# Ledger of designs, part 11: VHH binders against Late secretory pathway protein AVL9 homolog (AVL9)

Target 1, 145 residues: Late secretory pathway protein AVL9 homolog (AVL9), of Homo sapiens (Human) (q8nbf6r17to161)
Amino acid sequence: LHIVVVGFHHKKGCQVEFSYPPLIPGDGHDSHTLPEEWKYLPFLALPDGAHNYQEDTVFFHLPPRNGNGATVFGISCYRQIEAKALKVRQADITRETVQKSVCVLSKLPLYGLLQAKLQLITHAYFEEKDFSQISILKELYEHMN

## First folded at step 8 (VHH)

Design d12 (framework vhh_gefurulimab)
Fold by ESMFold2-Fast, scan of step 8:
Structure d12 (fold): chain B 145 residues (1-145), chain A 123 residues (1-123)
Amino acid sequence: as target 1 above (145 residues)
Amino acid sequence: EVQLVESGGGLVKPGGSLRLSCAASGFTFSDYAAAWFRQAPGKEREFVSAISESGWTLYADSVKGRFTISRDNAKNSLYLQMNSLRAEDTAVYYCAADTEYLSWGRPEEYDYWGQGTLVTVSS
């Protein structure tokens, strides 16, 4: 089980901005690096069509990290916010809107109650208007374990 | 019939290097995740390093930056390059293969094991 934040960068495209616990053991929570098997995670969590919606939830699958292992299940709730509404704006945000996804990765298929909780936590994360405020994401992780 | 055979262990002085090999028979490493574990006398078997089918690698904090895991699919072999060896690296090193999900290096998740090769780091 991982909580992952994916954002869109105007020059780099979709990238992982945060993970808890880290996706690669020993990396920082703000590492952009991904396991090779999961290189498509950012696109799956925040797909090309996401910019047409203020908010939506998508389900996806990732291949196993060890080849013959179990499929990893993902659920992503993505949301859009006006950059001018942010209390803390990252230096490289140049677009009028900021789009991010909050994802849960699990070894087991995710159920409806978890979907509802993820949506609420995603709303709370955006309502902080400060994406460095990660306590709400840690709360999601602790309550799911 | 699946068999994993380790080799390359021996006596080495602190700061030295060793390269361990694991040869597979009745089994192809390219189809599995593979790992190295070690066990010091009187201790639990602990994780050292793992490599996925796609080449993603994982290292225990105690060996990160000193050890490198690699695989040669043409030779059906797994390797562990050990540099800057320390007395605390003294252990029997085991090769393992996992047909299930790699759960952060848990020994109980691995299906196939070799017999082990002894590495002694001493002056």
Scores: ipSAE 0.000, ipTM 0.109, lowest interface PAE 16.6, mean pLDDT 73

Design d13 (from b3 with F27R S30D D52S S53W G54S Y56D W100Y F102T P106R; framework vhh_gefurulimab)
Fold by ESMFold2-Fast, scan of step 8:
Structure d13 (fold): chain B 145 residues (1-145), chain A 122 residues (1-122)
Amino acid sequence: as target 1 above (145 residues)
Amino acid sequence: EVQLVESGGGLVKPGGSLRLSCAASGRTFDDYAAAWFRQAPGKEREFVSAISWSGDTLYADSVKGRFTISRDNAKNSLYLQMNSLRAEDTAVYYCAADEYLTYGSREEYDYWGQGTLVTVSS
């Protein structure tokens, strides 16, 4: 089980900004590095047309990190906020709006059970107006695990 | 507002090559994600290839290894190099762009060109 935040950077495009626990053992929670098998995760979690919605939820699948494993199930809730509303604005935010996805990766297809909780957590994360405040994301992980 | 104009379409024999161009005007193109889609008569429009503003690329399985998408930001242009063409590649090819740094295979791009016809026959 992982909690993942996907956003976009004005110079780097869509990327993982946070994961808990880290997607690659030994990396920091703020590592942008992905397992090769999951290189398309940012696109799946924050898909085409996301900028046309204030908020939406998408479901997807990832292959196992080894060929012997089971399919990994993903659920992503994305939301946007005006950059001017942020209490702490990251130096590289140059757009009028900031869009991020909060995603849960699970070995079980929990999407129906997780959707409402994930939406609530995504709202709370944006309400901080400071995306460095990750306690709510860790709380989601502890609740699910 | 961005205007897109495709060019480079034509008639080519199976196994041949062709390069499509898409010229953007109105705003600088280097802040945009861009893509190529195609539509054969009587079929739905299908994804071919996409490139993010940062140069990350995505290809449909049917064209992977044969087609290469690229951009030249100084010329405000997008390209599709098509090699080893097959009769199944016959379609009108459309250029698409989106200023929100979105990339991918969905038809959710904000700006579209009028299309250029590619016919692979003989």
Scores: ipSAE 0.000, ipTM 0.130, lowest interface PAE 15.5, mean pLDDT 74

Design d14 (framework vhh_gefurulimab)
Fold by ESMFold2-Fast, scan of step 8:
Structure d14 (fold): chain B 145 residues (1-145), chain A 123 residues (1-123)
Amino acid sequence: as target 1 above (145 residues)
Amino acid sequence: EVQLVESGGGLVKPGGSLRLSCAASGFTFSDYAAAWFRQAPGKEREFVSAISEGGYTLYADSVKGRFTISRDNAKNSLYLQMNSLRAEDTAVYYCAAGEDWSFYGRTHEYDYWGQGTLVTVSS
């Protein structure tokens, strides 16, 4: 089980900005590095035509890391917010819109239960209008089933 | 020396078809994502289609269902099959190659570019 935040960077494209617990043991929560088997995760987390939507939910699958494990199930809640609405604007934001997906990775296909919790997490995260405030992601993760 | 060379452009009537080719040399093409862009007279360059190193494809809404992108790594080649051509498709078509983030990030910021091939759709 992981919570992952995927963001859109003007020069680097879609990238992992946060993960809890870290996707690679020993890395920081803000590491952009992905397991080779999950290199497509940022792409899969961003829905087709994301620019046309304020929010959307996407379901996807990832292969097992070790090759002989179980399929990993992903649920992504995408949301857009105008950069001018942010309390803290990052120096590298050159777009007028900030696009992020909050994802849950699970070994169990608990779509209905996880979707509801993920939508609440995503809304709370954007309502802070300060994406450096990750405590809500950690706190909500600790209480997920 | 890295090179991308387009071919297959020409004059075609509305409703016709053309197949564009892009020959890559000087690098391991199979390790790169590749894309087609176009620039019409008086317009900005626009994205047409892209294909990842893994074979995933992306298309601009204006060409979905009419154009098909494909690659042949054994021949170091990229292709664009263009069907049901319209006057609005008239442009110089460019081949591009780049890293994962050019494709997966949908930034369309590719590292290597060809010189372009002119496609004119007119009677």
Scores: ipSAE 0.000, ipTM 0.189, lowest interface PAE 11.9, mean pLDDT 76

Design d15 (framework vhh_gefurulimab)
Fold by ESMFold2-Fast, scan of step 8:
Structure d15 (fold): chain B 145 residues (1-145), chain A 123 residues (1-123)
Amino acid sequence: as target 1 above (145 residues)
Amino acid sequence: EVQLVESGGGLVKPGGSLRLSCAASGFTFSDYAAAWFRQAPGKEREFVSAITEGGFTLYADSVKGRFTISRDNAKNSLYLQMNSLRAEDTAVYYCATDEWVYFGKSPEEYDYWGQGTLVTVSS
């Protein structure tokens, strides 16, 4: 089970910006490094047409990391916000909009209740206007049983 | 080692169609993602479309609904079917490949490129 944030940067492209717990043991929560088996995770989380919508939800799957294991199920909730509306804006953010997805990776396909919770948490995350405020993402993880 | 060779470009009238091909060699094409970019005179190279090794596709807004990207791993080939062509589609079209593709990946981040094929849409 992981909570993952994928963002789009005009120069760097789509990348993992946050994970809890970290996707690679020993890495920091804000590591951009991905397991080789999950190299397409950012692409699956921010797919074709995302920039045309204020919000979207997508479902996907990932292979097991060591080749011997269960399929990993993903749910991604995408949102965008005008960069000028951010309370904390990094100088390197030059685009008019900031696009991010909040994803849940799980061994169980728990779509209905997880989807509703993920959408609410994603909305709250964007309403902070400060993407360094990750406490709500950690709370989502702690309350998923 | 890796080589990409485009073909199928030419002169077409507005509203016409063209099918571009990209022949890959020197690597296991089925393990790689592939993309089409274009560069019009006096402009930067811009993204057109991409396809992952699993067949998932991405399109630029300007071509969505008119262009279709596809691949044939048995023939180590990438294709771009271009329909309803417009004067603003005039450009040199480039095939590019990389092990990994994601939304917004810039031209400079692709490992391998072809030589390009010219598409001219005019009367």
Scores: ipSAE 0.005, ipTM 0.147, lowest interface PAE 12.8, mean pLDDT 73

Design d16 (framework vhh_gefurulimab)
Fold by ESMFold2-Fast, scan of step 8:
Structure d16 (fold): chain B 145 residues (1-145), chain A 123 residues (1-123)
Amino acid sequence: as target 1 above (145 residues)
Amino acid sequence: EVQLVESGGGLVKPGGSLRLSCAASGFTFSDYAAAWFRQAPGKEREFVSAISESGYTLYADSVKGRFTISRDNAKNSLYLQMNSLRAEDTAVYYCAADEWGLYGRTDSEYDYWGQGTLVTVSS
């Protein structure tokens, strides 16, 4: 299981901002680098038109990272908040609204309690109004499954 | 060739302790998530504990507080320290690894498995 945060950057578009455990072993949790097989993950997790919704949930899948692997299942919970509501303003915020998706990647289909937990994780992350507070994501990851 | 070999099983009395080892070869173990599962006679395979490549751990409720999973990447090894053993812990113990670094409670999440080591808790 991985927890992934995808956000929108005005110059780079949709990108991974956080992952735990890191999507590429040995990378930092704040690495934007993706496995080549998963290069479309940000667009699947934060779909076109998401900025028109307050919150939403979407399911997707990713190809295996090795030739003998199975499909990886993804679930993404999207939320947005007004930039002015943030406790800490980031220098690169260009929109009035900050959009992010919190995602779970698993080798098992993602239903029921996992979806509910992801919704709670996403709400808690936004309630901090400080996106540098990643300890909530790590703590909640440990309580999944 | 990815290979996992368990060792350390044996006969132990209730309340005793045992340490299981799993030696990994044929791959870069530090990149993998790893887990211990067990199967008692006449029962389905059951999750025991898992550890991510970064060291985060999961435990089954039945072993939480009694068992400790750990890894030593320099030695390409996974361990399970088993304390306060009960008759119900009698099983063949298997180590498992996942290439994607994902870890969880179901055996379908793991692609590579060892042959198992028998642990018997009896007087």
Scores: ipSAE 0.000, ipTM 0.134, lowest interface PAE 16.2, mean pLDDT 74

Design d2 (framework vhh_gefurulimab)
Fold by ESMFold2-Fast, scan of step 8:
Structure d2 (fold): chain B 145 residues (1-145), chain A 123 residues (1-123)
Amino acid sequence: as target 1 above (145 residues)
Amino acid sequence: EVQLVESGGGLVKPGGSLRLSCAASGFTFSDYAAAWFRQAPGKEREFVSAISESGYTLYADSVKGRFTISRDNAKNSLYLQMNSLRAEDTAVYYCAADEWLFYGRGEYDLDYWGQGTLVTVSS
């Protein structure tokens, strides 16, 4: 079980900006490093990144990290927001919109209740207009674990 | 053989207008998102504008309201209409195309790039 934030950067593309617990044991929560088997996670989590002020929820799967393990199920709540509405704006954001997904990775397909919790937290995360506020993401993990 | 060829660059006075074109060949342009980037002397390349295969557009804050991106799939062409030009718009302008541009391909990973066209805004 992981919570992952994926963002789109105009120079770097889709990347993991945060994970809890870290996707690679021993890495920091802000590590961009992905398991080789999960290198497409950012693209799967940010579908429809072109849409104007839309939000979407997508389901995806990731292969097992050891080749013959259990499939990992993903649920992603994508949202975009006008950059000028941000309370805290990072210096390298030059786009007029900011696009992010809040994702949950699980070995169990508990999508109904988990989807409702994820959508609520994603809305709260964007409502802060400050994407450095990670305490709410840790709170989501506590409720799922 | 895939090619993107920019044209329309030149010298223009502040407050003037210019239209850039990018001609695509060697691939099915209509299946690709496309974008304009620019690089001023001594600066890093920066995003200017993008258009999806369905026509959704994005603009950098510095050009919003002044520049308009458009495409013509029948002519395999991408355009940038530049109005109210400023000295700060002086740069080499590059077009780029990639199927995954709007789904997270950053600048460094884009599949196709043109060679650039120079725009100089000065009196």
Scores: ipSAE 0.000, ipTM 0.135, lowest interface PAE 14.1, mean pLDDT 72

Design d3 (from b3 with D52S S53E Y56W L58Y S105R; framework vhh_gefurulimab)
Fold by ESMFold2-Fast, scan of step 8:
Structure d3 (fold): chain B 145 residues (1-145), chain A 122 residues (1-122)
Amino acid sequence: as target 1 above (145 residues)
Amino acid sequence: EVQLVESGGGLVKPGGSLRLSCAASGFTFSDYAAAWFRQAPGKEREFVSAISEGGWTYYADSVKGRFTISRDNAKNSLYLQMNSLRAEDTAVYYCAADEWLFYGRPEEYDYWGQGTLVTVSS
């Protein structure tokens, strides 16, 4: 089970910005490196036409890291915010809006209850207006264990 | 032998529509992500649209709302429906495929077609 934040960078495209626990053992929580089997994760997490929506929720699947393992289920809650509304803004943000998805990866399809909780957590994450404030994301993980 | 062959290019007037096709052969297309890129005269190759193996779609800001990407796995084909065409859409359009979906990264795709010319003029 992982919590993952995927963001859109205007020059680099979709990328993982945060994971808890880290997707690759030994990497930092802010590593953008993905397991080879999960190379599509950033692109699956951002919904089609995201630029036209304030928020959306999408479901996706990832192959197992072990060839004999189970399918990994993903749920992504997308949201966008005006860059000027941020308390802390990165120097390389040149778009008017910042787009991010908060995702949960699980071996169990916990869609109903998890979707509602993920939507609330995503709202809280954006309401901080400072995406370095990851305590709420760690709380989401702890409550699912 | 892996091949991607584009078709459907041509001359069209501003405001017109055109549909591009890309036929894949020599690999299991349904297991791959696919994308359209374009290269205008004197410019570098740029991203237009991409579709994942599962059908998720992505678009460059310049074409959102005007272009629609789609695929037909039974026919091993990729399509790009282009509406409300503008002079600045004039370019050679390339079909690309890879196991990874690379938004905005032409250099990362493994397989490429030879391109089909789209001219939006007069």
Scores: ipSAE 0.000, ipTM 0.132, lowest interface PAE 14.2, mean pLDDT 75

Design d4 (from b3 with D52T S53W G54S Y56E L58Y F102S S105R; framework vhh_gefurulimab)
Fold by ESMFold2-Fast, scan of step 8:
Order: C-alpha cells, then structure tokens, then sequence
Structure d4 (fold): chain B 145 residues (1-145), chain A 122 residues (1-122)
C-alpha cells in the first residue's frame, strides 16, 4: 500500500513528487525515481487529458515489480488549482494552473468507499494551498492500513 | 530550426499606437504559449503580456487596458497592439514561446526572438 502524489513539471511532464511509504526502499519520500516496471505510473495517474477537467478520478493497473505475479491496483483523484491561489509556490511552478493527483496503490482491488475517501482527502490537500503539508496524506495511509 | 522574428517597432509620439508582430517557424506554434517581454536601457527584462495555446490572456499591471495580445495560429504569428503609449514604454520588445505559460520568469522560456525597438518620444 502506497500513497503517491503525481504532479506536472513544465519541462519534464508528469512525475512522482511524493510517496508514503517510499516506492523504492531507502529513497526519500520526495524521490522522483520509479521502479522500472512502474515507469508509466505518472502518466496513468495524471493522464494527458486531465487539464480539461477541474477534478476527476481514474482507475488503473500496474505490473508486479519483483516478479511476484500480483497485479497492483491504482486509483488516482486529480485536481487543478490556479497557481496564484497558492500560499506557497515553489520556484519550478511556472504554469498558470497546477495539476496534481493523489493516488493509492494496493495489492487488493479498490472499490467505491475508498474512492469517496480519496476524493475528500485530495480536496483537503488542495484546500491547504501548500503542497508541502503532507499530514493529511499520512492520515489517509494510516486509516486504510 | 526554431525561430521567432519580431517586427513593427519604431518611433511614436506619446499617446500614439503601434502593432508588434512575431513570426514563428520551425515548430508547431499552436501547441505553445507565447509572451511579450521588454527591456529598457539599464533595466532587467520585464514581463508585458502572455497568451496560452487556448487563448487566455495575461497582462502586467503597467500595461493593462492599453495593450492587447493576440495570436493567429494559421499564420504562426503573435501580436501586441499597443495603445496610449507613454515615454516609459520605451524598450526593446521580445517575443518568447514555451510549452507552458510562464510570466515574470524570462529565464524559463524555451525560445526567444532578437527583439524590436520601440521608442516613445516627442
């Protein structure tokens, strides 16, 4: 079980900005490095058409990363916010609108109850207007684990 | 070869008007956001106006209500209509393009033109 934040970088495109626990053991929570098997995770969690919507939810699948044979299930809730509305803006935020997704990766198939909770947590994350405030993401993980 | 070429600069009196043009070539202009920056003698480059690929426009407070940015994707061109010009508008005007809209940060734009001089003087 992982909580993942995917954002859009103006030059690099979609990338993982945060994970809890880290996707690669020993890496920092803010590492952009992905397991080779999951290199398409950012694209699946924050698809190209996301900029056409204020918010939406998408379901996806990832292959097993260690040859364990178990499919990994993903659910991503993405949203947009005007960059000017942010309380804290990082130097690399150069676009007019910031797009990010909050994603849950699980070995078990996800269902509607988890989707509803993820949507609420994603909304609260954006309401902080400061994406460094990760306490609510840790809360999501603890509540589901 | 990616290229942006500005034109339309010149000498005008205070209160006059000018229309600047920027011709883009070597890339799919319609997929890019575009902007106008200016640099007066002895000063750093200043944001003037920007337009997204979808046509949303943004203006610096110093030019709001006087300048209008527009684009013509069929002609791969960007325009800046400058009205009610003031002496403080005297500067070299630069056209810039980027995948995403950026304002106030000239160092992050991918492509730049050579600039066109606008002088507002009596």
Amino acid sequence: as target 1 above (145 residues)
Amino acid sequence: EVQLVESGGGLVKPGGSLRLSCAASGFTFSDYAAAWFRQAPGKEREFVSAITWSGETYYADSVKGRFTISRDNAKNSLYLQMNSLRAEDTAVYYCAADEWLSYGRPEEYDYWGQGTLVTVSS
Scores: ipSAE 0.000, ipTM 0.111, lowest interface PAE 15.0, mean pLDDT 75

Design d5 (from b3 with D52S S53Y G54S Y56E L58R S105R P106S E107D; framework vhh_gefurulimab)
Fold by ESMFold2-Fast, scan of step 8:
Structure d5 (fold): chain B 145 residues (1-145), chain A 122 residues (1-122)
Amino acid sequence: as target 1 above (145 residues)
Amino acid sequence: EVQLVESGGGLVKPGGSLRLSCAASGFTFSDYAAAWFRQAPGKEREFVSAISYSGETRYADSVKGRFTISRDNAKNSLYLQMNSLRAEDTAVYYCAADEWLFYGRSDEYDYWGQGTLVTVSS
């Protein structure tokens, strides 16, 4: 269904920073707005304990966006990088360490091989040291469809 | 059987050009990202260039502006056009393919060719 990037905001906590395609049809890819049914997505993708790890993977699920729809399955790979290592520092980065999650949302359960591939893509995303470079995330989405 | 076969390697003089080819078989090449890596004697494999299945390209800084990666899905082939070759380009060049990844970590690609030797010397 979607590729999503979740990051931490100093004032607001965990929030969606990017989605492809947008989580709400008609919104921009950088919209922070979530469907009401998925309001906990940022927390599930980048949980409280994430700061204790350089990287890790978590599986989760989201309710359907209509009452009788199918469960949506999620897999999130999160990673951190020192702010000093970034080629481009966004204005809202006030922390010493930047942590972000790259997530895949799908109507099909996601296991095994996809977990390994998503970890590699998350590493590549961080290796850019410029989180505006989203081409690899778009390629992941196009491959899934 | 998934197979990648490189060809086009050889001996060239500094400043010369060479075109490498990689023929894919046993899978739907158009669904895969593909890359070139190289390995000089006694060194680890290093990333050279990659192309996504949609045609986006990436290059190592050392080859940017000199090498061009391209693909022909109708021929199930990947190419590397190498211009302005230097002695430091001497290496065995490997074709690699992966369903998801078109980025630089050599130990992460699913499929590899046997390699083709490129020697740049007078």
Scores: ipSAE 0.006, ipTM 0.221, lowest interface PAE 12.2, mean pLDDT 78

Design d6 (framework vhh_gefurulimab)
Fold by ESMFold2-Fast, scan of step 8:
Structure d6 (fold): chain B 145 residues (1-145), chain A 123 residues (1-123)
Amino acid sequence: as target 1 above (145 residues)
Amino acid sequence: EVQLVESGGGLVKPGGSLRLSCAASGFTFDDYAAAWFRQAPGKEREFVSAISEGGYTLYADSVKGRFTISRDNAKNSLYLQMNSLRAEDTAVYYCAADEWLYYGTRPSAYDYWGQGTLVTVSS
């Protein structure tokens, strides 16, 4: 089980900004490095046609990391916010809109109740207007673990 | 009105090279994320390569080391340099762009598409 935050960086494109617990054992929670098998995770997590929607939910699948495990199930809740509304703005954010998805990765098929919970947590995460506030994401993990 | 027009396709022998071009009108590639996709007969549309507004690139495993995506700001064009071509690279190649600066591997992520250019790799 992992909680993952995926964001769009205007110079680097889609990338993982946070994971809990870390996707690669031994890495930091803010590592952008992905397992080779999961290199497409950032692109799968961000929904198509986001310009038409302030928020969206996407379901996706990832292959086993060691080639012989079970399929990994993903659910992503996307949201966007104006950069000028942020209480704390990182120096590398130069776009007018900040786009992020909060994702859950699980070895078990995801349920509708998890989608509703993820939507609420994603909304609360954006309402902080400070993306360094990760306690809400840890709360999501504790609830699903 | 946004339009994308591909060119540069043709018949080439295995091991050969081709350079595809995509000319944009109604927008500038400097402000957009862009990608190349391909579709072989009887198959789904497949991701080939993408480039973000800032120039960060992504490649499908099947083309890594052989294909290079690039932009030319002066010509408002997107390119795909294809080297070491194989029979399995035979497909119609499509140029795609997204004005929301999202780039990725899913065809449905892109708002604007060209009509395609045919690449045939055969002896």
Scores: ipSAE 0.006, ipTM 0.215, lowest interface PAE 12.0, mean pLDDT 76

Design d7 (framework vhh_gefurulimab)
Fold by ESMFold2-Fast, scan of step 8:
Structure d7 (fold): chain B 145 residues (1-145), chain A 123 residues (1-123)
Amino acid sequence: as target 1 above (145 residues)
Amino acid sequence: EVQLVESGGGLVKPGGSLRLSCAASGFTFSDYAAAWFRQAPGKEREFVSAISEGGYTLYADSVKGRFTISRDNAKNSLYLQMNSLRAEDTAVYYCAADSDWLFYGRESAYDYWGQGTLVTVSS
């Protein structure tokens, strides 16, 4: 259904930084706006104690957007890197590390097959050291089952 | 039949450069992700670099900044430009193609493999 990037900011807290296709029809890919039913998505996507780990994977569920729809299944792959390692540093990075999760939202529970691929793509996304490089995320969407 | 054929291997001095090629036949190369793996004698096969259908690239930490992967879909070819070669780069280099989903960096994900080309870095 969707690929979502969730970031943790020292001042802003957990927020959606990117989605493909956009979570709200008509919004831009970089919109922070969430459906009311999915307001907790950012918090569900970042694992507890994330600051202690280089990477982690979490599974979660979201309610349907419309009444009587199917449950949406989420898988999130979290990673962090030193802020000083970034090629492009964003304004307002006040922490030693930058923490983000790459998530897949699906109508089907494709956890086992997708987990390893998502972990690799999350690693690749961070290895760019430039979080504006979103082509890999679009390719993930194209190849989701 | 699906076939991947590597070429360009050889003996090179430390600090030298070498360009590997992989020619694909029997399938529509532009629809596939492709990768380079290598295996030194007595060691496990390890990931070197991968490129998606859309041109996104991945590199192992040991080769970042020295190697560049590229593709030419019109020629059904994959390339690996290797610069600043070191003795530890000595290995048989394999071309691989992912006929299904993109699984960068995972040896088990690649369905098709070439025969390999030997690269020896020695004085």
Scores: ipSAE 0.006, ipTM 0.140, lowest interface PAE 15.6, mean pLDDT 74

